# VHH binders against Probable tetraacyldisaccharide 4'-kinase, mitochondrial (LPXK), part 45

Target 1, 363 residues: Probable tetraacyldisaccharide 4'-kinase, mitochondrial (LPXK), of Arabidopsis thaliana (Mouse-ear cress) (q8lea0)
Amino acid sequence: IASSLYGVALQIRRSLYRYSLLQKHRLPVPVISVGNLSWGGNGKTPMVEYISQFLVDSGLTPLILTRGYAGGDEVKMLERHLRGGPVKIGVGANRAATAALFLDKYGCVDSSSLRSFFDLHERAQVWTISEKIGCIILDDGMQHWSLSRDLEIVMLNGLNPWGNGHLMPHGPLREPLLALERADVAVVHHVDLITKQSLRDIENMIQGFKKSIPIFYSKMVPKYLFDVKNARSHVALEALRCASVLCVSAIGSADAFVKSIEMTGAHYVDRLDFSDHHLFEAEDVETMSRRAKGLEHKSNCKPIIVVTEKDYDRDPEILKCLDSYTVLVLCSELQITPILETDVDSFNYTLMKALAAKFYVSS
Key: E = the ipSAE of ESMFold2; O = the ipSAE of OpenDDE; V2 = 0.75 times the mean of E and O plus 0.25 times the DockQ between their complexes.

## First folded at step 23 (VHH; framework vhh_7d4b_2)

Design j03 (from r04 with A35G N59Y; at its last look DockQ between E and O 0.52; V2 from the best seeds 0.61)
Fold by ESMFold2, look of step 23:
Structure j03 (fold): chain B 363 residues (1-363), chain A 124 residues (1-124)
Amino acid sequence: as target 1 above (363 residues)
Amino acid sequence: QVQLVESGGGVVQPGRSLRLSCAASGFTFSDYAMGWYRQAPGKQRELVAFISSGGDWTYYADSVKGRFTISRDNSKNTMYLQMNSLKPEDTAVYYCARVKVWETSGKYRVFDYWGQGTQVTVSS
């Protein structure tokens, strides 16, 4: 009995010490925050995924920290995309405590090893570092966190960069631009869906508020599909060439989805559009089956049913009930879009230089 | 102060059902994932079920999968465990627990608060 209480007391004291260190000191690994300026569609979560994969490819193991109730739903895509790799995704209401517990559980790369790592990478040399945690990524909406950040990236939705769509005297636009004061990098997302004049206007506004901030550009690019019966499967887009395809979606951008599938070179493309955010039910599965059977008759080939990632994530299990048809999920990823001097290499370089700076300057 | 109060335990015949409730207070319930643990005599506590703060993630131990269902009502600050097709091996003290941190892989979870437990006995 006395030994059990002693063990618990020691664990409590260790946790209290770790928590106090996080409140008083910066973490021993670099911390990247990815935030947003507008209300969705800004590429925040795809950028967290991009940075995670880039760090893994560079030899660092990242820990992604995400928030509670609303964040639980957004985490499903990240987990599916990063599954099988070394990236760790932690969830907790207190981000500082979550960071401390994960660093204790998995270990963190020590400061001297990180200095050596960044020195070798600055010289364009590659060094494989430990599987211990070497960087933390905050999937953050520019909320107040207790952790110090070494790099702050702000995502802007190119279609609606200012949140309310209107420029008002003494109005809401003044509030969103205050987030740029803390940002080290801005990224304009969906640049493929806006005019060059709109992009110039966004750039001028950003630079008028914070002149020296680097601005990068991104878009979503279809990359592969997976079978609903095996979410780890990887089907090349080329599998849709010469196929009959039934596009099924319940999204606001159904036309863009169907156009993406038409561009794969499919022979026949039919579509079944539901209201945005519709949750599929058993009746809908029967409708999909009937439509696919009709397409099979017209094309003399068994069609492939393709859905969006959003539709899959809403209810992965109901689509597995389609007995006789292949059902594939279209997966897209964020791509840094080259515009003049800003490309993927310059973005990645900017990222690494900002992380390295943590270890070489005290002021 | 954080309080977790279990209810709904009792003595029940094999094959019957029982529903446990956990009333939470002293914290923002909707911010936290929650779990049910059980401890049979002479055994270590075993995670029975887990539910994320929004309800979108669940986990069940293999021994109860298909028979038990975890749920939550964030408007009532209450978590539930519906236990169907009860067996004598389900006899244990059942604890409501709050999750401090969890990893999406399922490899790491830390619980920081526990209820007093409620006895469930399955016997003929």
Scores: ipSAE 0.642, ipTM 0.867, lowest interface PAE 0.8, mean pLDDT 81
Fold by OpenDDE, look of step 23:
Structure j03 (fold): chain B 363 residues (1-363), chain A 124 residues (1-124)
Amino acid sequence: as target 1 above (363 residues)
Amino acid sequence: QVQLVESGGGVVQPGRSLRLSCAASGFTFSDYAMGWYRQAPGKQRELVAFISSGGDWTYYADSVKGRFTISRDNSKNTMYLQMNSLKPEDTAVYYCARVKVWETSGKYRVFDYWGQGTQVTVSS
């Protein structure tokens, strides 16, 4: 009943916005929305990071807007990864208000300059980056109708693209499938972990909702590790080669995480899965220790405990209680995966083209 | 309407502890970061501690690090400030505030609602 009411309310709200019965705030800079259809492991935040870095490399300073509650752990990850760079991360319940305040504080690139930017970018010419905000990225923007979007990206978890078909709160689907109708780009995440048949099925489903929508593909790629005792440390992935590893996670895509560890060349890999978003307690630490000890006996080697960044960011201190073991945090980044005629260049081109098109229409 | 009500203040001796509470109403508490400010006589209001909406992000002023702990219970719409090892310099009116907007990489925070404040006095 609650799910049904939620769906109806959402539909009504959408309709009100669609028919301009509710005012949408239009911002002076391009707005990119990154959303997902389901909870957990769908690559939303990593995509936000990717787009942010892409824009920076292209010469635009992005502002990331996030609510900061459901994705609190992800916000920490973003901040950690983007620390020291020009990317700004604004947190607030009201995205429009947040945007306005940041634009007032930092300024924005004017319309003429943005037009010039897009023109030069198309000609592969260098643009000098400004400290002023040139683009806004909405993290989890699919549910927020108050802001006008210039580009909507929907992330699909290849491992669980459709969930159980139910809306919140009882189902894994965060957004109705019809949200694809609003999307300008669809990205199938974890494409390296699914079968060709599964991929085709996902593509067919996407195209069934929006036939002309560009579909791209992405995966997570491990980059390095850091010690829970020193979040600024860098441990090479090679440290896991020929090692015994206990994978500990409380995320929706634990299989993807374990697979990434296996790919490092670890000799023995064990896993301890907790529920998504589970906060580790003292009893869990004991369980981890017990499991690690068991692995030590089997492998005749002291295992390394590896957790995800999400797990670390929820409670860094609890992981330090595993004092008898080396505990590392796996840091990964999103990579656009070439499939068929698509690749990172075509993805980037599609993004810029869509942004430019929408910008020129709205100007 | 938004309401923030502080409690738990009082007079204590140096080295003692106090726990402040802020009861929030009139808005979805879990959607907003919160913070504690304090203002001593003749001084400007200063940030004491900050906590994100989910409680996963915290900030402390250097002067209170290691002594104060900010926390929240979203199920109770309440934020807390555990103050240990209190010093005379901690004497101030402590204010609960709702954070409208904040930046992760800096100290930029915009507060839109404040409580009436609670007096904390640390004296021998």
Scores: ipSAE 0.631, ipTM 0.854, lowest interface PAE 0.5, mean pLDDT 88
ESMFold2 (binder alone), look of step 23: mean pLDDT 85; pTM 0.851

Design j04 (from r04 with K100R R109K; at its last read DockQ between E and O 0.84; V2 from the best seeds 0.74)
Fold by OpenDDE, fold request of step 24:
Structure j04 (fold): chain B 363 residues (1-363), chain A 124 residues (1-124)
Amino acid sequence: as target 1 above (363 residues)
Amino acid sequence: QVQLVESGGGVVQPGRSLRLSCAASGFTFSDYAMAWYRQAPGKQRELVAFISSGGDWTNYADSVKGRFTISRDNSKNTMYLQMNSLKPEDTAVYYCARVRVWETSGKYKVFDYWGQGTQVTVSS
């Protein structure tokens, strides 16, 4: 019943916006929306990070907007990853209002300058980054119809692209499949972990809703680790090479996490899976310790306990209770994966082209 | 109409504890970050503690770190401030505030609604 009501509410809201009963706000800078069809593991936040960094590298300061209620862990991760850089992360219930306030606070790049930027970028000329906001990225923007979007990216979890087919709260789907009709770009995430057949099925499904939609592919790649005792530490992945590792996680994509660890060259990999979003308790720490001890005996080497950033961000302190073991947090980044005629360059080009279109096409 | 109502203030001796509550109504409580601020006589208003909409993100003034704990129960539309090891310098009117927008760096917060305040007095 709740799921049905949610669906109805979404439809009503969409209709209200469609018929201009609710005003959509246009912002002076390009707006990218990154959404997903299902809850969790879809690579939304990693994509936001990727796009943010790409824009920074290109010479534009991005503002990330999030509501902050449905992704606390991801926001922490994002903040940690982007800390010290020019990227701003704004949180507010009203996206339009949040955007307006941030634009007032920090300023925005004017339209003329943005045009110049895109022209220069196309010519591979250097642009000096401005402290002013040059682009807005909406985290989970598909559910926020109050803002006009210049680019709508939909992330699909290749491991579970459609969930159980039901809308929240009874299912993982946050948006109906028809939401793909609103998308300008689809990205199949975790493409390295799915079969070719599964990938084809996903592609066919996407194209069934929007035949001409560009489809790109992504995966998570381990980047580095940090010690739970020092979140600013930087431990190379090589630290796990030939090591015994206990993978501890309370996430939906535990298999992907374990696979990532295996790929680092660890000799012994064990795993302790908790339910998704489980908050670790003292008893769990004991369980971790016991499991680690067992692994130590088996491998004749003191194991390293590795957790995900999500797990860490839920309760950093509880993980420090594992005093007898090195506890590391795996940090990963999204990578655009080349498949067929698509690659990171084509993806980036698609992004820039879409953003540039705002200034050349009078809507 | 948005309403924030503080309670739990009072007079306590140094070293004692108080727990403040802020009851929210008139809006979707779970959508908004909240904060406590205080104003002592003759002093400027200062932010005491901040909590994100989901409660996963908290921040404290240096003066209260380790002593105060901000929390929230979204099912009850209530925010709390557990104040331990109270000091005379904690004497102030404490206000509940709704955070309209905030930046994760902590450099920028905008408040749009405030409660009436509750008096906290710490004296021997």
Scores: ipSAE 0.776, ipTM 0.914, lowest interface PAE 0.4, mean pLDDT 89
Fold by ESMFold2, fold request of step 24:
Structure j04 (fold): chain B 363 residues (1-363), chain A 124 residues (1-124)
Amino acid sequence: as target 1 above (363 residues)
Amino acid sequence: QVQLVESGGGVVQPGRSLRLSCAASGFTFSDYAMAWYRQAPGKQRELVAFISSGGDWTNYADSVKGRFTISRDNSKNTMYLQMNSLKPEDTAVYYCARVRVWETSGKYKVFDYWGQGTQVTVSS
């Protein structure tokens, strides 16, 4: 009954915005929303990072807006990845107020400069119009109706795109599936982990809600590792080739993580799975040590312990207590996976075209 | 109406401990990051400690790092500052503050509400 009440509340809120009873705020810079329909593993944060880096490389300084409430480890990971660059990450309960305060603080790129930028970008000329904010990215923006969006991207977990069809708390959905009608772009994540038939079924469902919606595909690609004792270290994936590896994780997608390690060419791969969001304790470190000793005996070499970035960012210090073993953090990034004519270039073009359209709608 | 009420201040000898509390009301406490500031007579306000809405992101002034611990209990709408190894330099009025927005880089924070403060005096 609680799930049904949540669903009714969402429909009432949506209706109020449809009839303009609650005013949406329009901002002077383009606004991209990256969201999902359900909790868990949809690739949302990696996509926010991808888009932010693409905008920086193109000469626009993005502001990422997040509440930072329910998933602090993802915000910590995003900050660690973007540290030292021009991207700003703002946190506040009210997205519109947060945007206004950051635009006042850092300045915003004016409309004429943005129009000039988009004209020059079409000629593949890179210009820095930097330090002022040129674009806003709403992290988890699907459920934040108070800001007007210029582009709505919806991430779907290819492994479980629809959940059981129920809203929280009885299922993983945060919004009704009809919310796909708001999306300008859909991205099917973990496309490398599903069958072609499952992918076709997902595509057909999406197109049933919005026939013309562009659909893109993504996966997580391991890139390198770093040592927990030296976060600035950069260890090539080849270090795991022919090694004994103990995979330790407290995430919702442990199978995907372990499979990524198996693909590196490790001789022996063992796993120790904790519940999602579990904060490691001293007892857990002892369990890791015992498991690693068992693998050492079996493999005749000292194993490497590998954790995910989320596990590291939750508590980097406790992982350093594993003095007897090398502990590495697997760093992965989102990759747009080519399928037919959809690829990185077409995805990036779609982003830029949608942002440019904000400035060509007026007479 | 937003209210922030500090308590737990007092007079204490160097090397001893105090625990400050900030009781919050009039808003959804779990939606906001919070901070402790202090101000000694004739000096500017100094940020002492910061804590995110979920409690998993904290920062401290260099002068108190390792001695002070900020925490929060969202079920009780209360923020705390555990102050250990107190020094005479810690003598100030301590204020709790609500953070309206903050930047993860640490370069930008905006506060919108302040408490009335509680006096902490560390003297021989």
Scores: ipSAE 0.665, ipTM 0.873, lowest interface PAE 0.9, mean pLDDT 82
ESMFold2, look of step 23: ipSAE 0.656; ipTM 0.872
ESMFold2 (binder alone), look of step 23: mean pLDDT 85; pTM 0.862
OpenDDE, look of step 23: ipSAE 0.569; ipTM 0.819
ESMFold2, fold request of step 24: ipSAE 0.628, 0.615; ipTM 0.856, 0.854
ESMFold2 (binder alone), fold request of step 24: mean pLDDT 83, 83, 84; pTM 0.837, 0.841, 0.841
OpenDDE, fold request of step 24: ipSAE 0.750, 0.760; ipTM 0.903, 0.907
ESMFold2, last read: ipSAE 0.649, 0.646, 0.593; ipTM 0.860, 0.865, 0.828
ESMFold2 (binder alone), last read: mean pLDDT 84, 82, 82; pTM 0.840, 0.837, 0.836
OpenDDE, last read: ipSAE 0.773, 0.756, 0.768; ipTM 0.912, 0.906, 0.910

Design j05 (from r04 with D31E; at its last look DockQ between E and O 0.60; V2 from the best seeds 0.56)
Fold by ESMFold2, look of step 23:
Order: structure tokens, then sequence, then C-alpha cells
Structure j05 (fold): chain B 363 residues (1-363), chain A 124 residues (1-124)
């Protein structure tokens, strides 16, 4: 046992020594950072998933790095969505150390193989998918200064981009807006839920800090639901048409969630909002039941309770205690929305260009 | 300096309960996942339970699932292991460990600090 503990200590020492000689660690694979200007509802984690799937489809194995600080609901969701595929999800307080340990464990695709990959400009049919790590994605990476990144993507919540809704200098967003100077790409999320004038105002503000920044647009698209008592179930969105629905959430984007349910054609939609990251308790379950009973009387039918994936992943067991009602989890995915002359191909090209640039400049 | 100090061990009869504590100091406890390991005489150290930094992700060895509960109180910098329905095969030295990095698949974990351990003996 002493030899096993010593072996772990040797690997830690080697990793720390190798990377402690650099002020910013430049990793041998491309690094994409996905971050935000304000807390909540900005599409950060769905974007990490989108990029991960794009890389897998392109023949590269991504490593997602997250701190997992204060909660693991987004990490649980990512793991559930990406399970069975080649994506690796690493959790650690120090992302540079986490990257070093994972690269040591799994290896990385060498620069010549990556250069050959990018020279072909074709997707994964050119080579077999590699078990070695080909790209690192920093989930919530804007605050992680110790790693060099090849692409900085900043997510903005279109419904509430500036925190309290006030533009500078009257709001708290000065530091977040200054962060736009570091961004390579901005993405306005929930673009389908705002007016064209609001979108133009957001674009003008972004361009006031960085005139040349590419701006892309995204939305969440509901795809299906599953029953909390059977996570393998698949319920079509049509089950909500003409239904009475109670939306329950403890997320930063509750308005976006409720609007998504309203767009399914539900007849009656009510909501019960908790603070972001609230952990449901038995008393909360009783509150949900009472609210649902009130709706049942009004609508002459049993309402369906719908929660978000994040709320489900925080504690799947507590939601199963609602025996009197159907409780469904809404599953959505991020999509790049074409606006003006942008499209998904332009966004994917930006990703590929960032990945390729690492190997024509530094290699 | 990182310190992990286990307590709550002892000698108990089969079917009884014990609660182990791990007091942590010298680091920001709330930023790290933690684990309990045990080592019986002549055997390899084995994972008993794992808990994420926020407490909402847990894993258990099959041999203890349903009987043991890992928890943490980040305000007190303490991790716990509630051990119910104890069996003679649970006899071991129990260690708390700090997790430096972990993979969500469970295929890879790195521990960087260990406690000195506390003895648990289950015998008639």
Amino acid sequence: as target 1 above (363 residues)
Amino acid sequence: QVQLVESGGGVVQPGRSLRLSCAASGFTFSEYAMAWYRQAPGKQRELVAFISSGGDWTNYADSVKGRFTISRDNSKNTMYLQMNSLKPEDTAVYYCARVKVWETSGKYRVFDYWGQGTQVTVSS
C-alpha cells in the first residue's frame, strides 16, 4: 500500500513540477472556454454539450473540465446526456492540475495527427475516433486564468443580459462587460424569447466594447420529457397540449422555462419558482401538491407537474415522492439560430478555425 | 497544512451502528470532493463511499450500499459516515481522503491527502 500511495504522489509531483514552470499553461491540445457575464440562464452548459457533440462527430475526444463548486446538478446533466460516448468529464478545484492529470492518464492526440486532421477539412470519416484527448472544454472558464485558451466563447442571457436590467454605468455589470474585451465570440442566448429591438440593443452594447466581435444566437428547443419515476421513459411534447401544467423550477432562467412550456400548447400554465440552486425539501413537495390540487379544482383535470433537468439532477429521489401527480422532466437542447446572415455552419466553422489555428502557429 | 482527522471508531456488535467523523483543516473544504476508504488486515484499501464538494453526488461500494450513508457539513469542515447494520466483514481501519480530481464515469480518481485512520471492529 505504501508503494501505491507513493506512486500517486510521484504522478502528482511530476504534473505539478512540469506545469509550475509556466505562468500560463499552454496545453498540447486546443482549449475552448465557455463562460458568462452574469449568473444564471445564459446557456453555458448546453453550449458545452453542443461543442462536445460537434467535436465527437468530427472525430476528436473532448475533455470537459469543471470545478463542480457549490453543486453538481449541471455536471450530472452533462454526464447523463454524454454517457456511452467518448467524452470525458473531469472535476477538480484546480483546472490546470485536472487537465495535467487527465492528459497524463489518457494521453493526447499529437500535433502532427491533429494537423493532418484539420488539413482534410472533412468530418470524422477521415480517421477513427481516438481514445486520446483531442480538445479541452472549460465549463465556466472565464475565471480560470492559469490555462491558455484558443477560443473564448461568452454566453449572454438575452432575457436579462445586464443583471438588474440597467445598462452601464447604472448597474452592477461593469466587470462582466469589460470581460467582453477578452472574448473571441459572443452568443446571445434565448434569442427566440426577446424582441428584435431588445436584440439590437444587446448587439449595440456588445459592439460598444468590441466592434469586431462575431455575435451568434442560440435558443433552447424542447425535445421530449421523461417521468421522474422512470428515467428511461420518453414522453412526447404533445402530451402537454391542452393540459394544465404546473411549472416548478429552482433555476436562474425560470421565465425561459415557463415560456417554453407555454409554447407547447398547454391550456393552463402556472408556476412555482424557487431561488436558483434551491434544494427541494419535503415541505416543498407538499407545497407543490397543494398548488396542484388548486389547479385540479379549477381545470377539472389533474395537472401535470413539469420540472427542469437541473432540478431533477439535484435530487431525483425527492421528486419521486409526488405520488398523486405525474411529474415530468423537460429535456431541451441548445440550437444555433440563424439571424441575418449567420447560421450554424458559420458557428461550426469558427470552432474548427480555432482548433486548427493552434497547429499552424505553435506547432 | 492539510490535516484530516478521523474519529468515532470502536468495537460494536453485529447489527449495531457507528458514526465516523472526519475533521478537515488547512484547505477550503467546500471546494473538494471527499471519500471514505477502509483497509482490513491483509487486504487492499477499498473505497467505501464518495461525496462531491456540494454533497449532492454520492457513490457507495456495493458491499455497503443501503447500510452506509456519507454526508458532509461544509460549515463545520466535517465529513461523516453513518454505518448501520454493521457486519463482521466491515471490520477495518477507516480512512478519510481528499479527492484532488475525479472523473464522472468513475474510471479515474486521484487522492492527494489521507487521514491516519480510525479502527472499526465488529464482533460478537
Scores: ipSAE 0.689, ipTM 0.880, lowest interface PAE 0.7, mean pLDDT 82
Fold by OpenDDE, look of step 23:
Structure j05 (fold): chain B 363 residues (1-363), chain A 124 residues (1-124)
Amino acid sequence: as target 1 above (363 residues)
Amino acid sequence: QVQLVESGGGVVQPGRSLRLSCAASGFTFSEYAMAWYRQAPGKQRELVAFISSGGDWTNYADSVKGRFTISRDNSKNTMYLQMNSLKPEDTAVYYCARVKVWETSGKYRVFDYWGQGTQVTVSS
């Protein structure tokens, strides 16, 4: 009943916005929305990070807007990854209001300069980055209808692209599939973990909703580790080579995590899986220790305990209770995966083209 | 109507503990970051502690780090401030505030609602 009411409410709200019965706020800079169809592991936040870095590299300072509640751990991850860079991260329930405040504080690139930027980018010329905000990225923008968007990206989890078909809170499907109708780009995440047949099925489903939508593919790639005792540390992935590793996670895609560890060349890999979003307790720490000790006996070496960034960001302090073991956090980044005629360059091009086109139409 | 009501203040001796509560109503509590401020006599209001909407992000003034803990229970629409090892310099009116917007990398925060405050006095 609650799901039904929620669905109806969403539909009504969408209809009101569609028919311009509710006012949409237009911002002076391009707005990119990154959304997802399902909850968890769909690469939304990593994509936001990727896009933000891409824009920085292209010469535009991005502002990331997030509500912060459902993705508290994600915000921490973004902050950690983007620390020291020019990217701004604004957190607030009202994205429009948040945007306005940040734009007032930092200023924005004017429309003429933005046009110049797009023109130069098409010619592969270098743009000097401005301190002013040049673009806004909405994290979880699919549910936020109050802001006008210039580009909408929909992330699909390849492992569970459609959930159980039910809306929240009783199902993993966060947004109706019809949301694809307004999407400019679809990205299938975890493409390395699914079969070719599954991928084709997903593509067919996407195209069934929107035939002309560009489809790209992405995966998570391990980049480095850091010690739970020092979040600023950098430990090379090679540190796991020939090591005994206990993978501990409370995420939806534990298999992907374990596989990534195996790919590092670890000699022994064991795993301890908790439910998605589980908060570790003292008892869990004890379980981890016990499991690690068991692995030590089997491998004749002291194992390294590895957790995900999501796990770390939920409660960094609890992991420090594992005093007898080295506990590392695996940091990964989103990578656009070349499939068929698509690759990172075509993805970037598609983003810029779509953004430029809509920007010129709306201005 | 948005309301923030502080409680738990009082007079304590140095070294003792107090726990403040802020009861929120009139808005979706879980969607907003919250903060504790304090104002001592003759001094400016200062940030004591900050907590994100989900409670995953916290920040403290240097003067209270290691002694104060901010927390929240979204199911109860309540924010807390556990104050341990209280010092005379902690004497102030403590205010609960709703954060409208905040920046992760800096100190930029905007507040839109405040409570009436609760007096905390630390004296021998």
Scores: ipSAE 0.397, ipTM 0.735, lowest interface PAE 0.8, mean pLDDT 87
ESMFold2 (binder alone), look of step 23: mean pLDDT 83; pTM 0.835

